# VHH binders against q12xb4: the designs that were tried, part 28

Target 1, 267 residues: q12xb4
Amino acid sequence: MLDFVGLGLFDEKDISLKGLEKIHNADKVYVEFYTSILMGTDLEKMEMLYKKKITVLSREDVEQHAEDWLVDAKDSNVVFLTGGDTMVSTTHVDLRLRAADMGIKTTLIHGASIASAICGLSGLQNYRFGKSVTIPHPYVSNRGVRVVSQTPYDTIKNNIEAGLHTAVFLDIDKDKGYMTVNQAMEILLEVEGKLGEGVMVDRLAVGIARAGSPSPVVKADYIEALRDYYLGGPLHIVVIPAELHFVEAEALVKLAGAPEGILENID
Below, E stands for the ipSAE of ESMFold2; O stands for the ipSAE of OpenDDE; V2 stands for 0.75 times the mean of E and O plus 0.25 times the DockQ between their complexes.

## First folded at step 16 (VHH; framework vhh_8pnl_2)

Design Y6 (at its last fold request DockQ between E and O 0.56; V2 from the best seeds 0.00; counts 0 for: pae E 4.2 > 2)
Fold by ESMFold2, fold request of step 20:
Structure Y6 (fold): chain B 267 residues (1-267), chain A 122 residues (1-122)
Amino acid sequence: as target 1 above (267 residues)
Amino acid sequence: QGQLVESGGGLVQPGGSLRLSCADAGFTFSSYAMAWYRQAPGKERELVARITRGGRTNYADFVKGRFTISRDNAKSTLYLQMNSLKPEDTAMYYCAASIRYEWLDSKEYDYWGQGTRVTVSA
């Protein structure tokens, strides 16, 4: 049997009681840290609280060599841990499909997902979100040219035109680190300078840091102002609102410090 | 314009082989899902093969075991080994990269290469 257990947003205590029970009854416990990171904990703290040895799997172990560890679930209890909620914003449905091909039953034990947390923290309604996007770190090519992805800009543009908010995930790179809201605002403005389509002009954005922690930051402002606002340490995420309903606008003002002037533009 | 650099294209006889490479020293391949696309003259660009950040692969049906996509993250290089080439494989071949894994249309890739030409002729 294979149980997928989401670990929630921030630390080892965010696991559900059902998730913890699955860990306690498991013969083998695996985790991957590459789709999400619990900033408030580490492997040692997890093992101490969960009272189980936990084996870390790489992307290659999960994506190419899953059968090497899945086979244990044919005759024992195996748990696979992921930050957040396992099947949200991951490719891990592939593991369920491979397990099914091997005759292995699977279950999902949900955890809190950043996808829902941004709605609660900002007051923006989940049913008004369009396609999400990730801003990758820019890089310098071997010809010395700075390369910046245009895809996040285009996705935001399309969502705004459809009246839909955009959840904007920020790249995590082993060498360049955790992208900040400040860097994300700079990148979007850089692309605006190249395209000139006006998407980022007078555009409200919401920066969120350390969702699920004791000290989250939620700050809404226009992109140029948010570029200069310090949100503290990782992990950061951005939301770009489209047209706001009056309750959403009120929430951004009262809960995220948005300029009160945005209330004057609501029907 | 794309900044990834393909190489290894050229003129080959039917039944021959080519190995395409895609690299950019400033590009961290381990962070990206990668793909090969091709475009014959007058036709739309089409997927040839893709490989996830962790190495899982998918191939277009027309490949039929003739091509192999691979990646070497330590060398920051993507490969396409093309065997048993036929005239219908004549096209410009492009590599593409996405920070996201999920099933992508060509408009959803973050970075593209400039292309390398493959010509298969008698």
Scores: ipSAE 0.338, ipTM 0.719, lowest interface PAE 4.2, mean pLDDT 90
Fold by OpenDDE, fold request of step 20:
Structure Y6 (fold): chain B 267 residues (1-267), chain A 122 residues (1-122)
Amino acid sequence: as target 1 above (267 residues)
Amino acid sequence: QGQLVESGGGLVQPGGSLRLSCADAGFTFSSYAMAWYRQAPGKERELVARITRGGRTNYADFVKGRFTISRDNAKSTLYLQMNSLKPEDTAMYYCAASIRYEWLDSKEYDYWGQGTRVTVSA
């Protein structure tokens, strides 16, 4: 059997009691830290609290060589740990499908998800969100040209036109590190400068840092101002609101420090 | 949007074969879902084949087993083996990459190549 267990948002204590129970009953415990990471803990602390040895799996282990370790779940209880909630990433869904193909029964133990946390922290309503998007780290091509994805800009644009908020996930790169809200704002403004469609000009944005921690930061401001706002350490995520419900607007002002002017443009 | 580099296109007779390549242009290849698209003259860009980060593949209906998409992460290269080519396969072929794991729509890809032209003519 393979148990997928979400660890929650921030540290080793965010796991559910049911998740912990799965770990205690497991013969083998794996964890991946590439889709998400618990910034408030480390492997040693996790192992100490969970009282179980944990094997870290690389992205390659999970996405390319899963069968090598999944086979253990045919005859024993295997737990697969992930930051946040399980199955939010399609990587996990694919893993579960592979397990199914191998005749391995799977179960899900859910954890707190950033997808819902951003709503709680900002006051934005979950049902008003559209397609989410990830901002990848820009890179310099072999030809020496800076390459910036336009997809986040377009996705945000489409959502805005539809009156939907956008959850903007920020890239985690093993070499480039954790993308910050500031970097995200800069990238979006860079694309705005290139396209000139006006989507990001004076656009309200919400920066969120360290969701699930004892000291999360939620700051709403226009993108130009937010670009220069220090939110502290990782992890960061961005929300780009579209049309705001009056409750949302009030929440952003009172809870996220949004400019009061946004209260004048609500439905 | 991006500077993926396609190669392998050219002129080929009906029934012939080509192997297209898309090489790493400086990004972390293994972290991206990849796809091949094509655009024929006067037509919209259409999906040819796509492959997840984990190697799962999906093909357009017109492929009918003639094409094979594959990836070599060690070489940071995406391939499209095209067999039994038809005149209707004549198009500019584009490589696309997305930071997402899964199969995506065309508008969801982060990076695109400049394309390599495939001409199938008797």
Scores: ipSAE 0.442, ipTM 0.767, lowest interface PAE 1.5, mean pLDDT 93
ESMFold2, look of step 16: ipSAE 0.255; ipTM 0.672
ESMFold2 (binder alone), look of step 16: mean pLDDT 80; pTM 0.816
OpenDDE, look of step 16: ipSAE 0.409; ipTM 0.763
ESMFold2, fold request of step 20: ipSAE 0.050, 0.219; ipTM 0.540, 0.662
ESMFold2 (binder alone), fold request of step 20: mean pLDDT 79, 79, 79; pTM 0.815, 0.811, 0.817
OpenDDE, fold request of step 20: ipSAE 0.027, 0.269; ipTM 0.543, 0.690

## First folded at step 18 (VHH; framework vhh_8pnl_2)

Design A1 (at its last look DockQ between E and O 0.01; V2 from the best seeds 0.00; counts 0 for: pae E 6.4 > 2, placed apart)
Fold by ESMFold2, look of step 18:
Structure A1 (fold): chain B 267 residues (1-267), chain A 122 residues (1-122)
Amino acid sequence: as target 1 above (267 residues)
Amino acid sequence: QGQLVESGGGLVQPGGSLRLSCADAGFTFSSYYMAWYRQAPGKERELVARITRGGRTNYADFVKGRFTISRDNAKSTLYLQMNSLKPEDTAMYYCAASIRYEWLDSKEYDYWGQGTRVTVSA
């Protein structure tokens, strides 16, 4: 049997009681930290609270060599831990499908998701979110050319035109690390310079750091100002609002420090 | 300024085979969903095959049974093995990469190659 258990947002205490019960009954417990990491804890603290040895899996172990550890779930209880809610903004549905092909029963034990947390932290209405996007780290190709994806810019443009907010996930890379809000703002402005369509001109953004912690950072400002605003350590996420409902604008001003002038652009 | 480089195209007789490859070792290949697309003259670009980061594959209806998509993350290379080629397979073949699972249309990919031509004729 394979149980997928979400760890929630920030530390080892965010696990649900059902998740903890599954861990206690497990023969083997695995975790991956490459889609997300609980910045308020570490493996030792998790093992101490959960009273179970936990084996860390790499992306390679999960995406390329999953059968090596999935096979144990045929005859024993296996738990797979993921930050947040296990199937939200991950590719782990593919892992469930591979388990099903092997005749392995799976269950989902949910955790709090960043997708819902950004709505609560910002005051932006969840039903007004469009397609989300991830900003990949820019890279230098084998031919020496700097490559920056334009897809996030285009997605934000299309959402804004439809009156929809954009949740902008930020890349996590083994070598390049956790992308910051500052880096994301720089990337969006770089693409604006290339495309010249005005999407990022006078554009409000919301930077969020360490959702689920005792004192998360939530800062709204125009993209150029947010480029230089220090939000502290990871994990970071960005939200790009479209046209704001009055309550959303008030929330950004009062809760996220947005310039009060944004209220003048509402009825 | 193509970001990905395809190779292996060429002229082949009906019933023949070709193996396309696509590489650019400048990014963390294992982090990306990969696909092959094709575009015949006067037609829209269409999906041929897609492969997830974990190796799960998906094929267009016209391809099933004749082509095989695969990836080698250690070599940062995507492949398309094309067997039993038909004149209808004549097209420019493109490699595409996305950090996000977005295959609904070709505009959702982060990176594209310049393409490699495949011509199938007697």
Scores: ipSAE 0.173, ipTM 0.627, lowest interface PAE 6.4, mean pLDDT 89
Fold by OpenDDE, look of step 18:
Structure A1 (fold): chain B 267 residues (1-267), chain A 122 residues (1-122)
Amino acid sequence: as target 1 above (267 residues)
Amino acid sequence: QGQLVESGGGLVQPGGSLRLSCADAGFTFSSYYMAWYRQAPGKERELVARITRGGRTNYADFVKGRFTISRDNAKSTLYLQMNSLKPEDTAMYYCAASIRYEWLDSKEYDYWGQGTRVTVSA
């Protein structure tokens, strides 16, 4: 049997009791940190609290060589741990399908997800969110050209036109590090400069840092101002709101320090 | 289907006060996200005040502290206390309710009353 267990948002204590129970009953426990990282903990602390040895799997181990360790789940209980909620903002459905192909029964134990936490932290209604998007780190092509993705800009634009908020995930790269809200704002403004469609002009944005921690930071401001605001250490995420409900606007002002002027734009 | 019934409208002099009521005969008050709208002759229907299930309120700019929206859950009744009334406040006032808690515009409310007429004249 293979149990997918979400670890939650920030540290080893965010796991559900059911998740912990699965770990306790497991013969083998694996974890991946390439999709998400619990910034408030480390492997040692996890192993200490969970009272189980945990093996870290690389992206390659999961995406290319899953059969090598999945086979154990045929005859024993195997747990696969991920940050956040299992199967959310990951490609691990492929892993689950591989398990199924191998005749391995799978279960899901859910954890807290940043996808829903952003609503609670910002005061924005989950009902008003549209398609989410990730801002990738810019890269240099083989031809030596710097490439900046326009996809986030377009996705945000489409959502705004539909009256929907956008959850904007920020890239994690082993070499380039954790993308910050500041970097995200710079990228969006750069794309605005290229396309000139006006989507990011005087656009309200919400920066969130260290969701699930004892000291999360939530800051709402216009993109230009938010670009220069220090949110502290990772992880970061961005929300671009569309038209606001009056409660949402009030929440952003009172809870996220948004400019009071946004209250005047409420219909 | 829930029925909303407005009352309390009438003729009042400028500077006077009225208290509008909206009785909910169909559903428990806890199920509704409610608002007051008004429509003057020859004008479009416009929002006056909104109140969430949790009691958070929002007012149109023209209210300027003159009106207060409130709800009595025990009586399943929505109120609009209107003070310092002006001739421009003359309109049919409508109660609106939604069984949903989400961002709503005037077209997305589930239930509407028949309205109560408010006339402000010297």
Scores: ipSAE 0.179, ipTM 0.673, lowest interface PAE 3.0, mean pLDDT 92
ESMFold2 (binder alone), look of step 18: mean pLDDT 81; pTM 0.828

Design A2 (at its last look DockQ between E and O 0.51; V2 from the best seeds 0.00; counts 0 for: pae E 5.2 > 2)
Fold by OpenDDE, look of step 18:
Structure A2 (fold): chain B 267 residues (1-267), chain A 122 residues (1-122)
Amino acid sequence: as target 1 above (267 residues)
Amino acid sequence: QGQLVESGGGLVQPGGSLRLSCADAGFTFSSYAMAWYRQAPGKERELVARITRGGRTNYADFVKGRFTISRDNAKSTLYLQMNSLKPEDTAMYYCAASIRYEWLDSEEYDYWGQGTRVTVSA
């Protein structure tokens, strides 16, 4: 048996009681930190609270060599831990499919997800969100050219045109680190400079840092202003609102420090 | 548009084989889902094959086992082995990369190559 368990947003205490129960009954416990990381804890604290030894798996272990450790689940209870909620990352769906291919039964124990947390923190309504997108770290090609993805810009544009908010996930790279809201704003503005479609002109954005922590930061402002705003340590995420409900606008002003001017265009 | 570089295209006779390659040393290859697309003259761009970060593959219906998409993360290179080529396979073949695990539409890819031309003719 393979149990996928979401750990929640921030620290070892965010796990559900059902998740903890799965760990207690497990013969082997694995964890991955490449899709998300609990910034408020570490492996030692996790092991201490969960009273179980935890083996850390690399991205390669999960995406390329899963069979090497999945085989244990054929004859024993194996738990696979992830930050946030399980199966939010499609790489985990792949893992579950691999397990299925091997004849391994799987179960899911859900945890708190950033996908819903951003709604709670910002006051934006969940049903008003469209397709999410990830901003990848720009890179320098082998030809020495800086390459910036335009996909986030286009996705945001499409959502806005449809009257939908956009959850903008920020890239995590082993070498380049955790992308910040500030970097994200720079990238979006850079793309605006190239395309000139006006999507990011006077665009309201919400920066969120350390969701699930005792001291999360939620700041709404226009992109240019938010670019220069210090949100503190990781993890960061961005929401780009479209048309706002009057309650959403009020929430962004009162709870996220948005400019009061945004209330003027609300019906 | 990305800086992916396709190679391996050329002129082949029907029934022949080609192996296309796509590479870019600048981006974190292993973090991306990859795909091959093609565009024939006067036709829309269409998916040929795609491969997830984990190595799962999917092919267009017209492939019918003739092509194989694969990746070498150590070499940061994507391949398309094309066997039993037909005249209707004549097209510009493009490499695409997505930070997403899912891929639905061509517009969802973050980076594209400039393409390599494949011509199948007697």
Scores: ipSAE 0.235, ipTM 0.666, lowest interface PAE 2.1, mean pLDDT 92
Fold by ESMFold2, look of step 18:
Structure A2 (fold): chain B 267 residues (1-267), chain A 122 residues (1-122)
Amino acid sequence: as target 1 above (267 residues)
Amino acid sequence: QGQLVESGGGLVQPGGSLRLSCADAGFTFSSYAMAWYRQAPGKERELVARITRGGRTNYADFVKGRFTISRDNAKSTLYLQMNSLKPEDTAMYYCAASIRYEWLDSEEYDYWGQGTRVTVSA
């Protein structure tokens, strides 16, 4: 059988008791680190706590060669570990479908997802979120100009027009590193300078660092001010609110340090 | 706005083959899902083929079996091998890159190329 187990947000302790039980009873345990990163742990710490050897699978192993390891679940207990919640913001439902075609029973053992954590940390209502985006690292073209994706700006604009908040994921690259809230604010302001549509003018943003850790940072301010606010180490994520319900605005002021003036715009 | 660079287009006879390439210095292909689109004169852009970060492919019905999308992450290059070309394949061909999910509409691609022209004679 194949058990999908979510690892939660931050470290090896975020696994559920049910998840840990599945690992302990497993004949083989696999993990992928390409959809997410648990900043508070590493493979050695996971293996020490879980008392099990864990094999790391690449994108190719999962996307192209899944039958090579799925077949083991016909005659043994196999666990597949993913950061957060396995089926959230991944394409891993494909593995469940392939397993079903092979006659392999699957289960889901949920973990806490960043999608819910940003709502809890900020006080913004989950059903008021629209389509999310990722800001990719910019690059410099052969002509020496900075190339920046416009897509995050356009998505934020469309969500705001619909009264919806935007979860803004920040790129991770082995060479360019973990994008910070500061860099994200600079990128959004750069695109605003090119487009001039006013989407980022006097725009509130919420910077969140190290969700799920013992000391997360949640800071709300106007984009210009957040550009200069240090949130500490990775991982960072941004939320751009649209029109706020009173309770959402109150939460941002009291829990994230937003300027009290935002309460005047609720009526 | 495009900084990706397509190449390999040109004039070809029906039944012929072309290989398109897409690259740019400093662009990290391994982080992106990639696609080829085409646009004939007076038409909207349409999907030709897509390839995920992990190498899975998806093709438009009109080109399946004749075209092959591939990627070489070590060389940071995307390819489109086009065989058995028909006059209806005449179009400007564009590469596109998305850091996000495979099921985006075209406005959610982060980067586009400037295009390379493919003309199939007669």
Scores: ipSAE 0.276, ipTM 0.687, lowest interface PAE 5.2, mean pLDDT 89
ESMFold2 (binder alone), look of step 18: mean pLDDT 79; pTM 0.817

Design A3 (at its last look DockQ between E and O 0.66; V2 from the best seeds 0.00; counts 0 for: pae E 6.1 > 2)
Fold by OpenDDE, look of step 18:
Structure A3 (fold): chain B 267 residues (1-267), chain A 122 residues (1-122)
Amino acid sequence: as target 1 above (267 residues)
Amino acid sequence: QGQLVESGGGLVQPGGSLRLSCADAGFTFSSYWMAWYRQAPGKERELVARITRGGRTNYADFVKGRFTISRDNAKSTLYLQMNSLKPEDTAMYYCAASIRYEYLDSKEYDYWGQGTRVTVSA
């Protein structure tokens, strides 16, 4: 049996009691840190609290060589740990499908997800969100051309037109690191400069840092101002709100330091 | 617009084979879902095949086992092996890449190539 267990948002204490129970009953425990990282803990602290040895799997171990360790789940209890909620990453779906192909029964133990945490932290209502999107790190092609994805801009635009908020995930790259809210704002403004559709002009944005920590930062401001605001260490995420309910607007002002002027735009 | 570079297109007879390649990905290749699309003259762009980060594949109905999409993460290269080509396969073939965090529709891919032309004619 293979149990997928979400670890939650920030540290080793965010795991559910059911998740901890699965670990205690497991013959083998694996963890991956390439999709998400618990910034408030480390492997040693995890092992200490969970009272179980944990083996770290690389991206290659999970995506290319999963059969090598999945086979153990045929005859024993194997736990696969991930940050957040276990099925948020496409890698986890692939892994679960591989397990299924091998005749391995799988279960899910959910953890706290950034997808819901951003609502709680910002005061924005979950049902008012549209498609989420990820801002990838810009890259330079082998031909020396800088390439910036326009997909985030378009997704945000579509959501706004539909009156929906956008959760904007920020890229994690092994070489380029954790994308910051500041970088995200710069990228969105860069795309605005290229496309000129007005989507990011005077656009309100919410930056969130270290969700689930004892000291999360939530800051709402216009994109230009937020670009220059220091949120501290990772992880970061961005929300671009559309039309606001009056309660949402009040929440952003009182809880996230949004400009009071946004209250004037509420119908 | 992306800077992916497709190659391997050309003129082939019906029943022939081609192997397309997509490269020049200056991004972390392994973090992306990849796909091949094609667009015939006067027709809309359509999905040919797609591959997940982990190598799971999906094909359009018209492929019928004739094409194989694969990826080499070490070389940051996407391939499309095309066998048993038919005249109706004549099209511009495009490489596309999508970030790992979303399941995107065709219009939502982050990066596209300029395309390589495949012509199947007797």
Scores: ipSAE 0.329, ipTM 0.723, lowest interface PAE 1.9, mean pLDDT 92
Fold by ESMFold2, look of step 18:
Structure A3 (fold): chain B 267 residues (1-267), chain A 122 residues (1-122)
Amino acid sequence: as target 1 above (267 residues)
Amino acid sequence: QGQLVESGGGLVQPGGSLRLSCADAGFTFSSYWMAWYRQAPGKERELVARITRGGRTNYADFVKGRFTISRDNAKSTLYLQMNSLKPEDTAMYYCAASIRYEYLDSKEYDYWGQGTRVTVSA
């Protein structure tokens, strides 16, 4: 058997009781930290609480060489741990498909997901979200040209036109690190300067840091102001609201410190 | 305009083979879903093949059995092995990359190459 167990948002205590039970009954326990990492814990703390040795799998182990460890699930109980909820905002359904091809039964043990946490922290309605996007770190090409993806800007534009909020995930890179809300605001403003379409002009954004921790930060302001607002350490995420329902606007003011003037624009 | 660099195109006789490559030194391929597209003169750009970060592939119907998409993340290189080439395969071939999950929406890519020409003589 292969059990997928979500670890939740922040530390080793966020695992569900069902998840912990699966770990206790497992012959082998694997984890990956490349889709995200629980900032409030580490492998040693997890092993201490769960009373089980945990093997860390690299992206290559999971994405290219899955069969090397999946075969163990044919004759034993294997657990695969992922931050958040295993199948949300990951490509790990691929592992379920590979397991099915090998005749391996799989189960899902859910954990709290960032997708729901942004709704609770901001007060924005979950059904009001459109297509999500990730802002990749800019890079310098072989030709010496700075490359900045325009896709996040276009996605936000299309969602706004449809009256839908955008969840904006921020790149994690081994060399460039965890992208911050500040960097994300700078990138969106840079693309605005190139396109001149006005999408980011007087645009409200919500910066969220350390969701699920004892000290999360939720700050709503216009993009130009949010560019310079310190949210502290990782992990960061951005939400770009579209037209606000009156309850959503009130939530942003009261829960995220949005300028009170946004309440004057709703009916 | 495009930032990824394709290579390996050229003139080939019908039934022949070519191997296209796509690379960029500043680019971490292992984080991206990759694809090959093509565009014949006067036609719209069309999907040829896609590959997930984990190596699962998806092919256009016209390609099945003749082309193979693959990736070497250690070398940051995407490949398209093209066998049994036909005159109808004559087109510009483009590499594309997306940092986003590609299960349901394959239309929007973060980065594109400028293309490499494949010509299959009649």
Scores: ipSAE 0.197, ipTM 0.638, lowest interface PAE 6.1, mean pLDDT 89
ESMFold2 (binder alone), look of step 18: mean pLDDT 79; pTM 0.816

